# Designs tried in a protein design chat: VH-VL binders against p39998r288to527. Part 25

Target 1, 240 residues: p39998r288to527
Amino acid sequence: VQLLEMESITSEFFSINSAGLLENFAVNASFFLKQKLGGRARLRLQNSNPEPLVVILASDSNRSGAKALALGRHLCQTGHIRVITLFTCSQNELQDSMVKKQTDIYKKCGGKIVNSVSSLESAMETLNSPVEIVIDAMQGYDCTLSDLAGTSEVIESRIKSMISWCNKQRGSTKVWSLDIPNGFDAGSGMPDIFFSDRIEATGIICSGWPLIAINNLIANLPSLEDAVLIDIGIPQGAYS
Below, E stands for the ipSAE of ESMFold2; O stands for the ipSAE of OpenDDE; V2 stands for 0.75 times the mean of E and O plus 0.25 times the DockQ between their complexes.

## First folded at step 7 (VH-VL; framework fv_canakinumab)

Design x1 (at its last look DockQ between E and O 0.85; V2 from the best seeds 0.00; counts 0 for: pae E 2.6 > 2)
Fold by OpenDDE, look of step 7:
Structure x1 (fold): chain C 240 residues (1-240), chain A 119 residues (1-119), chain B 107 residues (1-107)
Amino acid sequence: as target 1 above (240 residues)
Amino acid sequence: QVQLVESGGGVVQPGRSLRLSCAASGFTFSRYGMNWVRQAPGKGLEWVAIIWYDGSNKYYADSVKGRFTISRDNSKNTLYLQMNGLRAEDTAVYYCARDSWEGYAFDIWGQGTLVTVSS
Amino acid sequence: EIVLTQSPDFQSVTPKEKVTITCRASQSISEYLHWYQQKPDQSPKLLIKYASRSFSGVPSRFSGSGSGTDFTLTINSLEAEDAAAYYCHQSDSWPYTFGPGTKVDIK
């Protein structure tokens, strides 16, 4: 809620709209994650090892999904990183216009989309690239996991499968949640009491800094190793 | 334990052929570029060849181009070096070496296998 | 090809002394310079990767520096077990090449 207010102020008084902020997020977050993937040393076309694989778990109906797709676009556009995205719904049933827009650009930049966890597993086997990062972008600040799951039993089942898959990748794969790990309340950082499944995130990439939520997540999520605030270009004056 | 074990070395006459093998264990072989590096007796290290993780690309030192062929069988976790038209100057201990996770550096080496080319 | 040179070729050093080995490339290789240690009758071991990054398990007394054409391997306090040959390696361009090596003996 606070972030939305800041975005509104930024748009109204500084003429920086949500699309601009989203792009800023994507660019800066991509720089951050590229460093986590080995930086310029590894991310080179002449590397004899396979490119790293980044998997994005995205909602089709919220800003988190749009942000994730934009981030995915920036990650894969150079060809040094392979990116696969799995939505909480079929890619043909995307609801949000911004998510649709970002999806189209994402595809044009070489990003791949799969329609199920099984398809994802098949794609992973074919690519023979190590999954090094999973981007958890289903929930964010915009909604609860229960909200997403409550729209359809099919969607609920998919979300559960996605969470299960993600958590199974632990050990060699880092999980970075956008804003809030799925299964936790964005306001409080406490576990969502209405949904039992949760992402075991190793890191959080924040476009805002919910102090209360972050503190509680640090306390309640043992898997959490890092949290980073991404500069999305909100002017200092917006905070006054 | 991550390990590379070379085999196939021996004594051969000039002009003959020899095939070296490198057995990999303890890691996902199919996700690493692999190299051959050789060392003549009492001399320094010389890079010989590299092969991509999927075998899609290969590069060779000029000294062995046209004579040596690097290959791999990921199903067998094995790297190969087919050496044809062997010369006296090919006499060396041959090491297989794995690219590091980031690539480009060689982080795991075998114990090497000696190839002696003499009349 | 990119030619690497090393200096010195050989040095005999008293334990606990600082050892410095230089590697020079015939052209810029950015940070794609690596250092290896080879003890007698052993396989080479990676010490430093990408000019300055210590490989896992390498003692802290080993360090690397440099970029472009000039690189340095430093052993801050030489131990007896550090008697070995040291090689620089470039992976910036094909073909990969090694330096001629520097032999370090213990007095």
Scores: ipSAE 0.880, ipTM 0.939, lowest interface PAE 0.4, mean pLDDT 94
Fold by ESMFold2, look of step 7:
Structure x1 (fold): chain C 240 residues (1-240), chain A 119 residues (1-119), chain B 107 residues (1-107)
Amino acid sequence: as target 1 above (240 residues)
Amino acid sequence: QVQLVESGGGVVQPGRSLRLSCAASGFTFSRYGMNWVRQAPGKGLEWVAIIWYDGSNKYYADSVKGRFTISRDNSKNTLYLQMNGLRAEDTAVYYCARDSWEGYAFDIWGQGTLVTVSS
Amino acid sequence: EIVLTQSPDFQSVTPKEKVTITCRASQSISEYLHWYQQKPDQSPKLLIKYASRSFSGVPSRFSGSGSGTDFTLTINSLEAEDAAAYYCHQSDSWPYTFGPGTKVDIK
C-alpha cells in the first residue's frame, strides 16, 4: 500500500514516470545480483567455466513481471549470464503493456522464454549451465497468489508446477523473491490461507521500501537468509 | 568429498612419452575448467596447461607447447596430459587443479604424480 | 609474459607476530591475483582469490589486499602451522604465472 502511494506521488510531484522507477530498479538490482554471481572476475568474455543461468518466474503484472523482465534484460545484455523466463501464463496471452514492452526488449537482448516447466527443464539439460539464481516475480506487494490465479484452474495448476520446480532447486541455488515471496500475504507476511503452495525463498529484493512484514516472513520462512533494499531513485521530497 | 587424484608418473628416458591422468570425484567435473601445474624438485610452481569445461579451448605454457596435449573425458570425470618429447627439464611433480567457480583461481589440487626424465 | 616478484624471499618470525608478503606484477593485472600456501611435502592450498577474497575454511588471520601491480598477503598473528612457502599467481593474461615464492619459518 505504501509503495503504491509513493510511486503515484513521485510520478506526479516530480514528473518521474513509473517507467523511470522501473529502469532504476532494474539497473541497481542487476548490479547487486551480478556481484552475487562473481562480478567482473567471473562475468567476462573468456572464462573456463560455464556462464551462470538465472531463471525468472514472472507474472503478467506491471508491479512484478515488468520489473523482472527489465532486470532480466540487464542481466543478459552483458552476454555472460544466461537468462530464461517462464511466465504464469502463456506468452501469447500477456496483456500488461509494460510487461509486453520489457519482454520484447529482453528477447532482443538475448533473453529466452519458455512456456512450460517441461520446456524449462529441457532447456536446462541442453545448456548444461548451473542454475545459480531463481528470481521469483510471480506475486507483487499489491496482490496474492489467489488474486493472480483468480478462478482459473489452468493458471493455478501452472503456478503450482512452477513453485514445485523452484523448490526442487537445492544446493547453491539462491531464490530471490521480488518484494514478497510467492504464497505469502504482503500486508501481514503470513502464509496465504487460500493458496497452500509457496516459494521457499532464500532472499528478498525490496524495491524502494523495506518490507513492513519482514518479521513475520522470518518467522514463517525458515529458508530465508537475506533481504536487500534496492534504491530506485525516489527523490527525498516525495517522502514528505 | 571433492577430490583429484593424479596417476601415470614414473621414470622415463629423454625423448620418450608419458600420459598422465587425473581422476575427479565429489563435484560436477563437466562444469569446471581444469589445469596442470608442475613443480620441479626444490623449485617453485609453473603453470603448464588449461582446458575449458567443455574442451572447447586449450592453452599451454611456451615451455611445453607443441609437445604436450591436454584433454578431458567428461563421461569418465578424467583429465589427461599427453607428454611427448620429454626432456630433463620436464622432471617435476605434476598436479591437476580445478578452477574456482569464478574461474582461474585453483581451489582444488591433487596430491601430484612424479615424472622423472633421466638417462 | 607477466613477471611476478615476491618480497621477501624468506622470513623467520616469532609466533603471534604479523607477517607481510608482497607480490609485484610487471604490468597491471587488476585484481586477478591469487595466493597459495604450500607446506613441506604437500600440495598447494588456495588461501586468497582475486586479491582479497578468502577461500572457504581459511583462518581469518589470513587476508589479502591490493590491485593493479602491488599486492599483499598478511598473516595477522602467525601460528606454528603457518610455516610454509607462499606463492602468488596471476590469471589476467596468458600464460598464467606464479611468483617465485616466500618461505616463512618459525623462530
Scores: ipSAE 0.435, ipTM 0.768, lowest interface PAE 2.6, mean pLDDT 85
ESMFold2 (binder alone), look of step 7: mean pLDDT 93; pTM 0.948

Design x2 (at its last look DockQ between E and O 0.88; V2 from the best seeds 0.80)
Fold by ESMFold2, look of step 8:
Structure x2 (fold): chain C 240 residues (1-240), chain A 119 residues (1-119), chain B 107 residues (1-107)
Amino acid sequence: as target 1 above (240 residues)
Amino acid sequence: QVQLVESGGGVVQPGRSLRLSCAASGFTFSRYGMNWVRQAPGKGLEWVAIIWYDGSNKYYADSVKGRFTISRDNSKNTLYLQMNGLRAEDTAVYYCARDSWEGFAFDIWGQGTLVTVSS
Amino acid sequence: EIVLTQSPDFQSVTPKEKVTITCRASQSISEYLHWYQQKPDQSPKLLIKYASKSFSGVPSRFSGSGSGTDFTLTINSLEAEDAAAYYCHQSDSWPYTFGPGTKVDIK
């Protein structure tokens, strides 16, 4: 809730719209993740090893899904990183205008979308490359996943299968959640009592604001190794 | 334990052929580019050939183009070098070498296998 | 083809002293230069990748620097076990090439 209020104040007071904050996030987060994937040493033409594969698990929400697709676009646009996105709903059912806009650009930049975990697994088999990073963007700071899942048993089942797939990844796969890991309450940082499945995130990418409940996340998420705060260019006066 | 073990070296007459093998173990072979590097007795290192992780691309040193063929069988975790039209200047210890995680550097080397070309 | 030269060809060095080996490329190779150590009758071993990044398990006395055309391998305090040949290798463009090597020996 605190994060939502801050973004609203920034837009009204300093004439900075959410699209500008989104781009700043995507640029800076993509740079951070590219370094985790080997940076300039690895991400260039004529590498005899496989290109890194990144999977994005995204919701149809401006707060998380739009950020994830903008990030995915910046990752894949140079042609050195393969990015596959799986939404919590069918891509034909996307409603959020910013998610739709970012998804269109993402596809034009070479990003791929699959509509099921089984299709994701088939695409991974064809590429013969392990997933090195999973980006979890199924839940944002402004809602819990149990709220979304409670509207449809189909969506709940789909989300559970996506979490199961993500947690089965082995070896050097790193799981980075945007703001709040799927299956945790954004306000408290405690596990969601009414939705038993949760992402075993290894890292958290905070988009411009400290995660208020980080201490509870640390206590309840033993897989967590790292957290980073991405500068999105919010004017200094907005904090006052 | 990550290992590369070359085999197939020996003494051969000029103009003849020889096939080297490199057996990989302890890592996922199909996810790494692979190289051959040779060293003539008492001399420095010379890169010979590279093959992509999936076999899609191959490059060769000018000194061996048209005579040597690099290949791999990912189902057997094995790298090969087919050497045709052998010459005295091909006499060397032949190493297989794995690309590093980021690529481009050679982080694991085999013990080498000696090829001697003499009449 | 990118030619790598190394200097010196040979060094005989007192233990504990600093060793400096240079590698020069005939054209810019950015940071795509790597250093290997080869002890007598052994396979080469990777020391430094991408000019300055130490490979896992390499003693901290080894360091690399440089970019573009001029590169340096440094052994800050030579130990007896460091007697070996040292090679630079570029992976910027085809064909990959090695320098001619620098032999380091203990006095």
Scores: ipSAE 0.670, ipTM 0.882, lowest interface PAE 1.1, mean pLDDT 85
Fold by OpenDDE, look of step 7:
Structure x2 (fold): chain C 240 residues (1-240), chain A 119 residues (1-119), chain B 107 residues (1-107)
Amino acid sequence: as target 1 above (240 residues)
Amino acid sequence: QVQLVESGGGVVQPGRSLRLSCAASGFTFSRYGMNWVRQAPGKGLEWVAIIWYDGSNKYYADSVKGRFTISRDNSKNTLYLQMNGLRAEDTAVYYCARDSWEGFAFDIWGQGTLVTVSS
Amino acid sequence: EIVLTQSPDFQSVTPKEKVTITCRASQSISEYLHWYQQKPDQSPKLLIKYASKSFSGVPSRFSGSGSGTDFTLTINSLEAEDAAAYYCHQSDSWPYTFGPGTKVDIK
């Protein structure tokens, strides 16, 4: 809610719209994650090892999904990183216009989309690239998992499957949640009492800085190793 | 334990062929580029060849181009070096070496196998 | 090909002294320079990767610096066990090449 307000102020008084902020997020977050993947040294075409694989778990109905797809676009556009996205719904049933737009661009940049965890596993086997990063972008600040899951039993089952898969990747894979790890309340940072499954995030990439939520997550999520605030271009004057 | 073990070395006459093998264990072999590096007796290290993780690309030193072939069988976790038209100057200990996780550096080496080319 | 040179060729040093080995490339290789240690009758071991990054398990007395064409391996306070040959290696372009090596002996 606070972020939305800041975005509104930014748009109204500084003429920087949400699309601009989204792009800024994607660019800067991609830079951050590229460094985590080994930077310029590793991310080169002449590398004899396989390209790193980034898997994105995205919602089709909120801003987190759009952010994730934009981020995915920036990650895969050079060919140095392989990106696969799995939505909480079928890719043919995307609801949000921005998510649709970003999905189209994402595909044009070489990003791949799968329709199930099984398909994801098959794709992973085919690519033979290590999954190094999972981007958890199902929830964000806009909604809860309960909200997403409550729309359909099929979606609920899918989300649970995605969470299960993600958590199984731990050890060699880092999980970066956008804004808030799935299964936690965005306002308080406490576990969602209405949804039992949770992402065990190792890092959080924030487009805003909810101090209360982040502090509680740091205190209560043992898997969490890092939290970073991405500069999305909100002018300092917007905070005054 | 991550390990590379070379085999196939021996004494051969000039013009003959020899095939070296490198058995990998303790890591996912199919996700690493692999190299051959050789060292003549009392001399320094010389890079010989590299093969991509999936075998899609290969590069060779000029000194061995046209004579040596690097290959791999990921199902067997084995790297190979087919050496044809061997010359006296090919006499060396041959090491297999794994690319580091980031690539480009050699982080794991075998113990090497000696190839002696002598008339 | 990119030619690497090393200096010195040989160095005999007293334990606890600082050792500096230089590697120069015939052209810029950015940070794609690596250092290896080879003890007698042993296989080479990676010490430093990408000019300045220490490989896992390498003692802190070993450090690397440089970029472009000039690189340095430093052994701060030489130990007896550090008697070995040291090689630089470039992986900027094909073919990969090694320096001629620097032999470090203990007095």
Scores: ipSAE 0.897, ipTM 0.953, lowest interface PAE 0.4, mean pLDDT 94
ESMFold2, look of step 7: ipSAE 0.668; ipTM 0.878
ESMFold2 (binder alone), look of step 7: mean pLDDT 93; pTM 0.951
ESMFold2 (binder alone), look of step 8: mean pLDDT 93; pTM 0.951
OpenDDE, look of step 8: ipSAE 0.881; ipTM 0.949

Design x3 (at its last look DockQ between E and O 0.92; V2 from the best seeds 0.76)
Fold by ESMFold2, look of step 7:
Structure x3 (fold): chain C 240 residues (1-240), chain A 119 residues (1-119), chain B 107 residues (1-107)
Amino acid sequence: as target 1 above (240 residues)
Amino acid sequence: QVQLVESGGGVVQPGRSLRLSCAASGFTFSRYGMNWVRQAPGKGLEWVAIIWYDGSNKYYADSVKGRFTISRDNSKNTLYLQMNGLRAEDTAVYYCARDSWEGYAFDIWGQGTLVTVSS
Amino acid sequence: EIVLTQSPDFQSVTPKEKVTITCRASQSISEYLHWYQQKPDQSPKLLIKYASKSFSGVPSRFSGSGSGTDFTLTINSLEAEDAAAYYCHQSESWPYTFGPGTKVDIK
């Protein structure tokens, strides 16, 4: 609630729209992740090894989905990072206008979308590259997994299969959750009591504001190794 | 243990052919680019050829173009170098070398196999 | 083709002293310069990748620096086991090339 209110105030007071904040996030987060993937030493033409593979798990939400797809677009733009996105719904059923816009641009930049865990696994086999980073953007500040699943057994089953797939990734795979790790309450940082499955995140990417609940996340998420704060360009005057 | 083992070296006459093999173990061979590097007795290192992880691209030093062919069989974890039209100046120890995980540097080398071209 | 030169060709060095080896490229290779050690009758071993990044397991006395055309390998305090040939290698453009080598011996 507080982050949504602050972003709304910033947009209105400083004449900065949500697209501008989204772009700042995507640029800065992509730079951070590119360094984790080897940076300029690795990310160039004529590398005889496979390009790194990043998988994005996203929802149809302006806060999480749009951020994830804008980030994915920036990762794709160099042509040296392979990105596959799997949504919590079918891509044909996307409703949010910002998610749809960012998804269109993402695909034009070479990003790939699959509609099931099975299709994801098939695409991974074709690329013959281990997933080096998973970006968890299924949950955001504005909704829980219970909100996304609702009473739909289809959506709930899909989310559970995505979580299961993610937690089975081993070796050097790093799982970065955007803002709130999947399966945790945004306000308290405690496990969500209404949804039993959760992502075993290894890192958290915070957008503009420190995660207030970080101590509870550390206590209840032993896989967590790192947290970073990404500057999204909120003017300092908005803090007054 | 990560290992590369070359074989197939020997003494041959000029103009003849020889095929080198490099057996890989302890890593996922199909996810790395592979190289051949040679070293003439008492001399420095010379890069010979590279092949992409999936075999899609190959590049050669000018001194061996048209005579040598690099190839790989990912199902057998084996790198090959077919050397045709051998010359005295091809006499060297031949190493296979693996690209590092970021690429471009050679982080694992075999023990080498000696090829001597002499009449 | 990018020509790499190394200097000196040979060094005989007292143990615990500093060793400096230079590599110069005929055109810019950015940071795509790597250093290898080859002990007598052994295969080369990677020491430094991308000009300055130490390979895992390499002693901290080895360091690399430089960018563009001028590169340096430094052995801060030479140990007896460091007697070897040292080669620079560029991977900026085809064909890949190596420097001619620098032989380091213990006095």
Scores: ipSAE 0.532, ipTM 0.828, lowest interface PAE 1.8, mean pLDDT 85
Fold by OpenDDE, look of step 7:
Structure x3 (fold): chain C 240 residues (1-240), chain A 119 residues (1-119), chain B 107 residues (1-107)
Amino acid sequence: as target 1 above (240 residues)
Amino acid sequence: QVQLVESGGGVVQPGRSLRLSCAASGFTFSRYGMNWVRQAPGKGLEWVAIIWYDGSNKYYADSVKGRFTISRDNSKNTLYLQMNGLRAEDTAVYYCARDSWEGYAFDIWGQGTLVTVSS
Amino acid sequence: EIVLTQSPDFQSVTPKEKVTITCRASQSISEYLHWYQQKPDQSPKLLIKYASKSFSGVPSRFSGSGSGTDFTLTINSLEAEDAAAYYCHQSESWPYTFGPGTKVDIK
């Protein structure tokens, strides 16, 4: 809610719209993650090892999904990183206009989309690239996991499958949640009492800094190793 | 334990052929570029060849180009070096070496296998 | 091909002394310079990757520096076990090449 207000102020008083902020997030977050993937040395065409694989778990109905797709676009556009996205719904049933837009651009930049965890596993096998990063972008600040799951039993089942898959990737794979790990309340940082499954995030990429939530997550999520605030271009004056 | 073990070395006459093998264990072989590096007796290291993780690309030193062929069988976790038209100057200990995770550097080496080319 | 040179060719040093080995490339290789240690009758071991990054398990007394064409391997305090040959390696362009090596002996 606070972030939405800040975005509104930014748009109204500084003429920086949500699309601009989203792009800023995607660019800066991509720089951050590229460094985590080994930087310029690793991410080179002359590398004889496989390109790293980034898997995005995205919602089709919220800003987190749009942000993730934009981020994915920036990650895969150079060809040095392979990106696969799995939505909480079928890719043919995307509801949000921004998500649709970002999805189209994402595809044009070489991003791949799968429609199930099974398809994802098959794709992973075919690519033979190690999954090094999972981007958890199903929930964000906009909604709760229960809200997403409550829309359909099919969606709920998919979300559960996605969470299960993600948590099985632990070890060599780092999980970066956008804003809030799925299964946690964005306001408090506490576990969602209405949904038992949760992402075991190793890092959080924030477009805002919910102090209360972050502090609680740091205290209560043992898997969490890092949290980073991405500069999305909100002017200082917006906070005054 | 991550390990590379070379085999196939021996004494051969000039003009003959020899095939070296490198057995990999302890890691996902199919996700690493692999190299051959050789060292003549009492001399320094010389890079010989590299093969991509999936075999899609290969590069050779000029000294062996056209004579040596690097290959791999990921199903067998094995790297190969087919050496044809062997010359006296090919006499060396041949090491297989794995690219590091980031690539480019060789982080794991075998113990090497000696190839002696003499009349 | 990119030619690497090393200096010195040979160095005999007393334990606990600082050892400096230089590697020079015929053209810029950015940070794609690596250092290896080879003890007698052993396989080479990676010490430093990408000019200055220590490989796992390498003692802290080993360090690398440099970029472009000039690189340095430093052993801050030489131990007896450090008697070995040291090679630089460039992976900026094909073919990969090694320096001629520097032999370090203990007095």
Scores: ipSAE 0.884, ipTM 0.941, lowest interface PAE 0.4, mean pLDDT 94
ESMFold2 (binder alone), look of step 7: mean pLDDT 93; pTM 0.951

